# VH-VL binders against q96il0, part 108

Target 1, 167 residues: q96il0
Amino acid sequence: APERGAERRDTAPSGVSRFCPPRKSCHDWIGPPDKYSNLRPVHFYIPENESPLEQKLRKLRQETQEWNQQFWANQNLTFSKEKEEFIHSRLKTKGLGLRTESGQKATLNAEEMADFYKEFLSKNFQKHMYYNRDWYKRNFAITFFMGKVALERIWNKLKQKQKKRSN

## First folded at step 3 (VH-VL)

Design y9 (framework fv_ebrasodebart)
Fold by ESMFold2-Fast, scan of step 3:
Structure y9 (fold): chain C 167 residues (1-167), chain A 123 residues (1-123), chain B 108 residues (1-108)
Amino acid sequence: as target 1 above (167 residues)
Amino acid sequence: QIQLVQSGAEVKKPGASVKVSCKASGYTFTNYYISWVRQAPGQGLEWMGWISGYSGDTNYAQKLQGRVTMTTDTSTSTAYMELRSLRSDDTAVYYCARAGFDYESSTYYFDYWGQGTLVTVSS
Amino acid sequence: QAVLTQPPSVSVSPGQTASITCSGDNLGSKYAYWYQQKPGQSPVLVMYQDTERPSGIPERFSASNSGNTATLTISGTQAMDEADYYCQTWDDSTGYEVFGGGTKLTVL
């Protein structure tokens, strides 16, 4: 139970970019790409008269965005960490230091890195399969709710038009 | 193991504010929402709101809107719930819970709960 | 006005089947979730997505959801099952999550 902090464990991604949409906007706004996921966040406009169905759609879209951003942030972080660990482990096995005599990071050649990439792809194959299944299911759900919201809006417009004609 | 550990019991006077903490461990904090649910003595469960561990976006029960604020500190995997302008009917056990999202129904459900924090409001 | 209605109490003899109902408008068109709360303890998720059982929950717990009524069924009820049970779904009017009033299960 030696010194603590000499080797840091993987931490959850943090420091996600937040942005402020223009004041009094009535539109959704797209922010800059997140540093870790490389995906642009969307901040959703919330109408004062948002229906429960519109809220369900917004919740679904928002949660799907967060799920998607978190998945890719985690994948990118995991790839980077495991790549560094593999390089360091291999260099240690060879009795080499972590830096060259010129002070640059020591690297492995393409043949040596092929083992890492093969292992990483194999290890993450199931994870990517589950991601794709969930991605399709989420987009099906979003499309379904979008359809329901569209029908609700058409119905509301027809009701409003009928009231104007009746008066 | 997955755990949510809450701050200790508080006694407050009417008109005061209380801030309850909820420290998460054993999972990736940013992958889940944290919901707050309270329970008055001898009563049922009442949903108060949720906050995203990733974006920090919140949604509050209409009854509490204007009095409640939820925040997170991702560096410590901790969620906070502050309730202002306390009244005697705010006396309750306050729970934080990890909220899973059922995307097929767009419904949040609560798979792991903190131990609860008793907040007593009395003069 | 309650969105989800549960009977306040249900009594059952040890070894018998307990049935706890949760009623709400078009509840069968939504997913229902069930929580168990023992005195002095936090709630525990016992059923999700109408019929699914989390790991660690005994097989004697089952549930259904149809029409306006979701039902939690505990077969071969044991003394350890004595607790308050809450159903949960989402409220059409607010678009947010709502709990039933709770049912106290007594095993005598």
Scores: ipSAE 0.014, ipTM 0.610, lowest interface PAE 6.9, mean pLDDT 82

Design z1 (framework fv_pabinafusp)
Fold by OpenDDE, second read of step 4:
Structure z1 (fold): chain C 167 residues (1-167), chain A 120 residues (1-120), chain B 112 residues (1-112)
Amino acid sequence: as target 1 above (167 residues)
Amino acid sequence: EVQLVQSGAEVKKPGESLKISCKGSGYTFTSYWLGWVRQMPGKGLEWMGDIYPDDSDTTYSEKFKVQVTISADKSISTAYLQWSSLKASDTAMYYCARGYLDEESYFDYWGQGTLVTVSS
Amino acid sequence: DIVMTQTPLSLSVTPGQPASISCRSSQSLVYSDENTYLHWYLQKPGQSPQLLIYKVSNRDSGVPDRFSGSGSGTDFTLKISRVEAEDVGVYYCMQGTHYPFTFGQGTKVEIK
C-alpha cells in the first residue's frame, strides 16, 4: 500500500520576521513587510527600567500587532487559494488549459475577476466586520494605557519638583 | 545596555573655560535625569547638580551654582558640565550618573569619569 | 544641608568575616511619601561608583545577597555577611530625600 504522503498543509508558518533591529536601538523599529501579511512589523523598544504600566502598554501593542499579522497572513493565503481555485474552475468550464500556447499562465479577464472579488468580499464580510470591531477595541485599549503612562510620568515629575521646592 | 560615556581627560590652566560631556546610550535619554558628581583627589563624592534633559530643568548644589553650568542636548543624548573660568581647586574626577526614575532619587548607572587637571 | 556621617571611615576585614558600616543623617530621611531615600554605593579601586542598595534595603541587580541594608529615620547600616576580595573599595551612603543630595565621607574597606 503506497504511503500516502501527508500533504504538509502549508500552515502559514508563524513567520517571526527575522528582522532584528540593531542591539543599540533606543526606539521602535519598523521592519520590512512580512511576506504573508504584507504588514510591516514593529519591533518595540524595551526600556531597561520600564514601569509596570509601560510594560503592560508594550505587551498590549505587541499582542495587537501579532493579532494583525496572523489575521492578514491567513486572509491573504485564503484569498490567494480561493483566487487560484476560481481561475482554474473558470478556465476548465471554458475548455481552456491552465497555460496558454505561449506557456504563460492562463488568466481571466477583468470582468470575470470582478465576480470573484464580489463573491469573496460577500463571503468574508462578517469576518471583516469582526476584525474591524476588534481592531477598534484593541486600539482604544492601547490609547487608554498610553494615557495612563503619560499621567504616571507627569505625576512622577511633579513629585520630583516638590522635592526641589521643599528646600 | 545602558551606557554613559564621558569625554576624555582634560589638562587646563587656571582661567580657561572647559566643557565636558556625558553621552547616554541604551535607554530613552529624555525619560531619565542625569546628575554630576565631583570627586576631588583622594576625597569623597560630592553631588554638584542634576538635569532633566526633556525640559532642561536643572538643579545645583549651592556650592557649585556659580561655578558650573549643567546643560543637555537631547537630540544627541548628551549632557554637559561647563566652567567659564577654571581654578586649581577644580582639579578632580567628574562623574555623570543616570537617575533612576524621577522620584527614586538614586543613580543606577555611572559614567567612567572625566579627570580634569587644572595646573599653572 | 543634610550631613551624612559614616562610621568607621576605614575597615580592615579578614576574608569570610562580616563587615558593618553605619551611616547617620543629621535629620530624618523619611519623605512625605513615607519612603526613605537612602542609598549605598561602592567605588572599587580605579573604578566608577556603582549602586549597591537603594531605598535602605533593596539590592540593585547583580548585587550579591551577602550585602544587606537596614535602618530607619536617621540611622542606617550596610552589612556584608562574608567579605570577599572583590568587596574591597570605598562605600558611600547617599541621601536623596532632600536637595542638595549629600554623600557620607566614605568607608574604605580593605582585606587583612
Scores: ipSAE 0.472, ipTM 0.769, lowest interface PAE 1.2, mean pLDDT 90
Fold by ESMFold2-Fast, scan of step 3:
Structure z1 (fold): chain C 167 residues (1-167), chain A 120 residues (1-120), chain B 112 residues (1-112)
Amino acid sequence: as target 1 above (167 residues)
Amino acid sequence: EVQLVQSGAEVKKPGESLKISCKGSGYTFTSYWLGWVRQMPGKGLEWMGDIYPDDSDTTYSEKFKVQVTISADKSISTAYLQWSSLKASDTAMYYCARGYLDEESYFDYWGQGTLVTVSS
Amino acid sequence: DIVMTQTPLSLSVTPGQPASISCRSSQSLVYSDENTYLHWYLQKPGQSPQLLIYKVSNRDSGVPDRFSGSGSGTDFTLKISRVEAEDVGVYYCMQGTHYPFTFGQGTKVEIK
């Protein structure tokens, strides 16, 4: 049995089957949002006769996705950690415990949390600017390679027309 | 009305090439798999492979992947089964059949069959 | 490859009487999605195969209710409650759980 054919029957356990690309799909597909980055991953289709240029484009797109996923996973983790540290620090400054008399987790009001959000954004301003710059650079590179692939496909179509005339 | 119409009977000599056809009508050709099934004289059914016409994705039975080529031309709703060099052992009735849903794996409509005879 | 074995290889029935055909697979046909991809086809003399039953027990559109399918795992049965003259032919079971799809060797049904 060909391995590709086996995927026709290769269904994930109940409740997660939609996470696997369907065998009939000969194009890219998107998955569910990642738990940490909240971004949807794209699984790229790899054709059997992929050209070296097409492979470079696909690898560039995959690498850019990995970079993007990692950036946001780390950013979200940092936000959660610093938020918790800020809450603890403010509660200690007020002379309050981490828990209320009823045993519930102590929280800060909206005004105090607004201070944290402003500080976090200010502190990470440069990091976000560098992210945006690199994001645009990566997308310009991807667009450039997409153009090269398009030209290669046009050239191949012209070659096919010549072959048809020779028959 | 769904129909699969196959090309007529063929009589060939060993070593000759052959391409037989299966034309679909009455449905969206590109939305269904098209399978090929062989029946040797006096014997049972053998699944050879299938094709998804929208992108020409093919799956072959290991036994047949070096013997034949399956292709499709979606502009004329026609699938093909092709041999580069026929052998006497290729003598059989060949059916095309529509696969309803990939995951359900059954064939709901069948062509009338093409008899291929290979002899000297 | 999954081997499909049918019994009997042939049977002769009097019109109006019931008939039963068995199909056994070398491996379980239950897929990971809990569906069982076992299908039955009829090939009348000189004709193309036609679908009778899909996924063990579902009758195809236009198939008379005298035909019924049952079974689980590796053992399956096709029953005809009252055999009619137009029911003569060769019956095939097929598994679509794993590639390559495989057929049973066929059961020939004749009228006495």
Scores: ipSAE 0.000, ipTM 0.451, lowest interface PAE 13.7, mean pLDDT 79

Design z10 (framework fv_pabinafusp)
Fold by OpenDDE, second read of step 4:
Structure z10 (fold): chain C 167 residues (1-167), chain A 120 residues (1-120), chain B 112 residues (1-112)
Amino acid sequence: as target 1 above (167 residues)
Amino acid sequence: EVQLVQSGAEVKKPGESLKISCKGSGYTFTSYWLGWVRQMPGKGLEWMGDIYPDDSDTTYSEKFKVQVTISADKSISTAYLQWSSLKASDTAMYYCARGYLDWESYFDYWGQGTLVTVSS
Amino acid sequence: DIVMTQTPLSLSVTPGQPASISCRSSQSLVYSDENTYLHWYLQKPGQSPQLLIYKVSNRDSGVPDRFSGSGSGTDFTLKISRVEAEDVGVYYCMQGTHYPFTFGQGTKVEIK
């Protein structure tokens, strides 16, 4: 009995974008689009004297980025898989092969594909709603911490100016 | 790694102008302040002044206020110390130093120093 | 200006023996935020100054535990529990509480 080659389930590699900015970078770096999510990763600069609030902000930004990368990587994989299954199913129903006489992948017309897109969007509607809700919550939290960090920096500058004036 | 690299040694005559530099690297240049410290030959350390490169807020010791100008170019992460007219008494080692936090008022990293010799 | 007075100005120490340097300020170094901005630097021969102690008693990163700072108000002390050959240099106290910042005269530490 021929050993059925275990289909390596292409588990979406935990696509930590191997984008490594130069070690001497003193600013945030934007990487190329990730292969799976198509999102550009940001490598956040870590200041030597990062305040606890700045650290919390950075971590929250990083966690939010990772969450976005994972969501879209999984969504794109699911979309691609379901799209391919839909195409294959429709071609089979039509009695068409997966390849044209010219050896090209057989494709469906735009109208047939519109049905797929509509069905896919309907099926994933709740998932997208939850994503949007969580996206707003995360961004609100980030903005809030940005405000706190800004206030901290202002306060520190004021303290310094007072020290200069006291003489 | 945090580094402050100063310009090379200078030999000048009295009355000449001079501008020495201090380039910061390995950190966000605008997030820290820089100080200049003079050390005359065989003498102690003297604070000259400081600058905040973000807004160019500069403070001088009264002893140096008229003698030197401190400036910074944040685009190239460089601070400057300048004389319009050097004196023989300006012969010294000059250090730039990074200030740790704006309110803590100490220097955590120092440049290698720039020796300035003013002789007739 | 705040005058910083170090004593002694020179110290010759046998390796393995303790050393103590005093720094006195002409005014209190306690700031309105209740912090004391007194710092210690070491300048080794032919080198730039390096931070040893910040805010009276906090060791900088990489500073050995044989170094300790103490004091309050106007009187401060740097102690070396066991002097090593690498500890040779000039030690400076600095006040950062008031502008202008001022240094002590320095204390030269030598090995006997």
Scores: ipSAE 0.385, ipTM 0.745, lowest interface PAE 1.4, mean pLDDT 90
Fold by ESMFold2-Fast, scan of step 3:
Structure z10 (fold): chain C 167 residues (1-167), chain A 120 residues (1-120), chain B 112 residues (1-112)
Amino acid sequence: as target 1 above (167 residues)
Amino acid sequence: EVQLVQSGAEVKKPGESLKISCKGSGYTFTSYWLGWVRQMPGKGLEWMGDIYPDDSDTTYSEKFKVQVTISADKSISTAYLQWSSLKASDTAMYYCARGYLDWESYFDYWGQGTLVTVSS
Amino acid sequence: DIVMTQTPLSLSVTPGQPASISCRSSQSLVYSDENTYLHWYLQKPGQSPQLLIYKVSNRDSGVPDRFSGSGSGTDFTLKISRVEAEDVGVYYCMQGTHYPFTFGQGTKVEIK
């Protein structure tokens, strides 16, 4: 995959964006869950006449999505790796093989797995606290800029309404 | 199971209008692009355009923009390809195909094709 | 429009022998996200096209490992390590990097 950047502009040979045509009724596209993060990505529509304020909001939402994707991809990979290590270690301690008589992967019961979940959560407590704090800050910033964009759009509509009445 | 089912073969005269259909099933119709591809007898494949059914956003090849209209009715998971006035040069097999995300651009499932014959 | 050129246009191969198809684009197919949107399709006689390879080298689900794709920029190759009877048909490359999407002319693969 390509490295994710702050901004991506796609121009076709005819000058038309592949992600969304400039003059059409366009909106954000929601993709399938990412293999690692298990979150559905959103590709944000970029309007041709995007204001600086709208651009800042879009970039903030894109950056927040990338940050969120990276956090959960890393978390899920760490979880999967440590889960396998835990299962392997416990089976070895019991003198059991990694496969059952039928050739299927050997598993631990729910009570034994509860030990792993408790350890994993405890070990990652600080990481999750920092994530929650940053998530709060990012959503506050997004909400703030959404409010600014909404006010800008209301003002622009009022200006257009005045022009319609005077014409 | 994902399936695209197209309407049956058509025989028309020049100047007549025509609307052919492609019905999707076995997936969320509004989450994928639906493309139209023309294959003239004994010739290769030509991309005509595609539509995103959730908002009816369309993209056309310039060659086909004046010739046809692509539309969709998401309530019945059906996309359409329409001509207002057919020409003999429109004689071809027309395929619909599901596009995997707008940025991936490949077609993972194809309809069986609709043969359109235009003769006087 | 980006022009896609395939060579050869026709290929006759003995069963079990390898086959190679070239696809060249008039412009680089590398998108600004650094992905290359070149895909390969097979149309068997009397059937709809079917996806074989997407984004240069990724096999679609169910496609045998004897099919492989490679290349970069403007020069791409589809290889079949051992051609079997069920592989006969017309192979098309397609670019999806820029609108309009364009296909190569097709390469007909037949058994000798």
Scores: ipSAE 0.000, ipTM 0.472, lowest interface PAE 15.5, mean pLDDT 80

Design z11 (framework fv_pabinafusp)
Fold by OpenDDE, second read of step 4:
Structure z11 (fold): chain C 167 residues (1-167), chain A 120 residues (1-120), chain B 112 residues (1-112)
Amino acid sequence: as target 1 above (167 residues)
Amino acid sequence: EVQLVQSGAEVKKPGESLKISCKGSGYTFTSYWLGWVRQMPGKGLEWMGDIYPDDSDTTYSEKFKVQVTISADKSISTAYLQWSSLKASDTAMYYCARDSLYFEEGMDVWGQGTLVTVSS
Amino acid sequence: DIVMTQTPLSLSVTPGQPASISCRSSQSLVYSDENTYLHWYLQKPGQSPQLLIYKVSNRDSGVPDRFSGSGSGTDFTLKISRVEAEDVGVYYCMQGTHYPFTFGQGTKVEIK
């Protein structure tokens, strides 16, 4: 039996935002919306004296961003693909070409497209529920680490003040 | 990675036939239109036509309709541009580009181009 | 066929200065879905064309913020807020609303 070649699911290109902040940036930068995800990437600043806790926070933020970018890039690609397939199949079923007699791109009416949107939302409902759950978990973890980093910074400032008073 | 790889440069004589290729990878080849664009030496871009590889639905610019044949083999993710009889005026760079009727993103991926030189 | 007219055909710009390219179509590029399929491409010297802007104003991935597209109906503009040396090449508008698709003549951008 010839091995049916695994249809390589069109994964959205790993949307490494080609956005490069200025080399001398001392803060986080927000890029333009990514073409595939439509999400604005953030370039996270790396402090010269980054603490292990700050590094963990930064890595968690970066990983969460990459996860979010990849999710939406794939979702948008899937949507566009399924939309195109839907339109194409419906036009074909109607005996219509992909082009009008006037040479315009053929399309479906709003009612027919409403069916597509309903089906797409229904099909992807569970996926969106899992995404939302995971999004909240990740953001909760980030917020928790932000709190820890804030406490560490306060503690370090207090120690430095004590050391200055003892000299 | 999504890419289009075209066949190498061709040197031909007038009256010869030619078929150049464009192979897609990193995406579902049958789900995107593939367009052909001509660029004569030192000139602008000219849209020649496109093909939907799934059903080989093909459209041509009127200028190119009789001059070339666009085809695709979806089994190997490859599109073709063919001449039955080349003219000196067919000397140009030919690009394939990924497009879509419904993705609405324009021609977002281009091949490296195939230079066709037709000289006596 | 829809005629796409670019102006100017050549532009020499000092680095750091803004640039603007106009593209006019002989017919409206608004499709029945209310989208306008006007795209901008850049062909750098010795390279394949690359997408810059799709559907009038959307930047392609990796396109710098200094590039912006605007317009409606038949009149479109590509703007570069601060021209850099890497922006040298030929810019093309293209309509993808009506078959056959058509390009503008191209605008050559050079650095002074």
Scores: ipSAE 0.020, ipTM 0.615, lowest interface PAE 6.8, mean pLDDT 87
Fold by ESMFold2-Fast, scan of step 3:
Structure z11 (fold): chain C 167 residues (1-167), chain A 120 residues (1-120), chain B 112 residues (1-112)
Amino acid sequence: as target 1 above (167 residues)
Amino acid sequence: EVQLVQSGAEVKKPGESLKISCKGSGYTFTSYWLGWVRQMPGKGLEWMGDIYPDDSDTTYSEKFKVQVTISADKSISTAYLQWSSLKASDTAMYYCARDSLYFEEGMDVWGQGTLVTVSS
Amino acid sequence: DIVMTQTPLSLSVTPGQPASISCRSSQSLVYSDENTYLHWYLQKPGQSPQLLIYKVSNRDSGVPDRFSGSGSGTDFTLKISRVEAEDVGVYYCMQGTHYPFTFGQGTKVEIK
C-alpha cells in the first residue's frame, strides 16, 4: 500500500535506464526494455480495495520481477565482459591489434565466436538450470495465487447477498 | 452510458395502491443490487431496502418492511417499489440507485426520482 | 440501527474558502473484511444525490480533487479545499457497513 512501510528509495547510477508510470494509472503499465536486462518492467496498479490475497499476489509478482531483472542484468554484464575478453585474447593470439588500420573495432567471425558461446553456455549451464527451476517455481506460485484471487472474487460475488445481513 | 430511468410523478389518494418503476440500462442489471431511497419534502435521505435482480433476493429497513414491497423483472431490467395502501405520510421523492459490486463503492448511479404525492 | 450525526447542519461559505463537514457514527464502521464503508453524497438543488467519496477517502470518477475525505472508526471528515458555486447543495454521510444502511441528517452548503 502506498502509505505502508518504508518507501524504497532507488538511486539510478549514471546511464541506467529508468521509467516512470503515468499519473492516475488505473491499470498495470508496461515500460520500455531495461538497458541492462533487456526485459520490460511492469508497474503494478494498487487498487484502494485490494484484498490481502490480491496484495500477496502483487508483491509476489513484484518480487519475481525484481529477481528476474537482477538475474538477467548480471548475466548480460558477465556475458558482455567475457565476450570482450575472449575477442581481445583471440586477436592477440592471431597477432592482430584491437582495431583495424582504418581505426574500426576488430571483430571475430561467427565460426570463431561459436567456440565462445559453447564455452560460456557450458560454464554457466548449472547457473541457468537453477534459474530456470526457480523461474518455473515462481511462475507456478503466481499462477496458483492468480487462481486463488479469481476464486475469491467469485466467492465474494456469491457472498453479496449475505453482507447486508450483518447485525 | 450506465443509466437508471424512473417512472413519472404520481398523485394518489390515501388507501390506493401504487407501483413505481426503475429501469436500468448500459450495464448488466442482474449483477448489481438496486436500492430504494426515500426523501420526504424538505427532509434528508432514508434507505428503504434493496433487491438483487438475478434472484429477487430483498433486504428491507425494518421501518419499511411492512409499508412496501420491492420486486424486479430481470427480463426487462426493471425494479419496482410497491404500496398496497398509501397514506399521506408516504408523500415523498423516491430514488432508485445502483449499489456497487460488493457494496464497496456505495451507490454510484442514481435515477432521476419519482415524486409521489398522497393527499385527499 | 447505526445513527449518523453530521456537524454542522448548515454552512455559509465565501467562494474560494475551505469548508469542512464532520460525521460521527454510533458504532465502528469497520467491517469484518477490514474495510470501512463510509460514503459521502452530494445532492444539488433539484437533482438526485450523487456519490462523491466512497470508503472514507476514495473520490468517485469525475469528482474534483478539491474534495477529500478522511477519518477512521467512528469519526469522519469531508473537506472542500476551495468551495465553488457548483458545490452548493446538501452533503450526506452514509454507512454501508451494517444493515440497515443509514444516512446522516445532511449538511446544507450555501454561498455567502
Scores: ipSAE 0.000, ipTM 0.454, lowest interface PAE 19.0, mean pLDDT 80

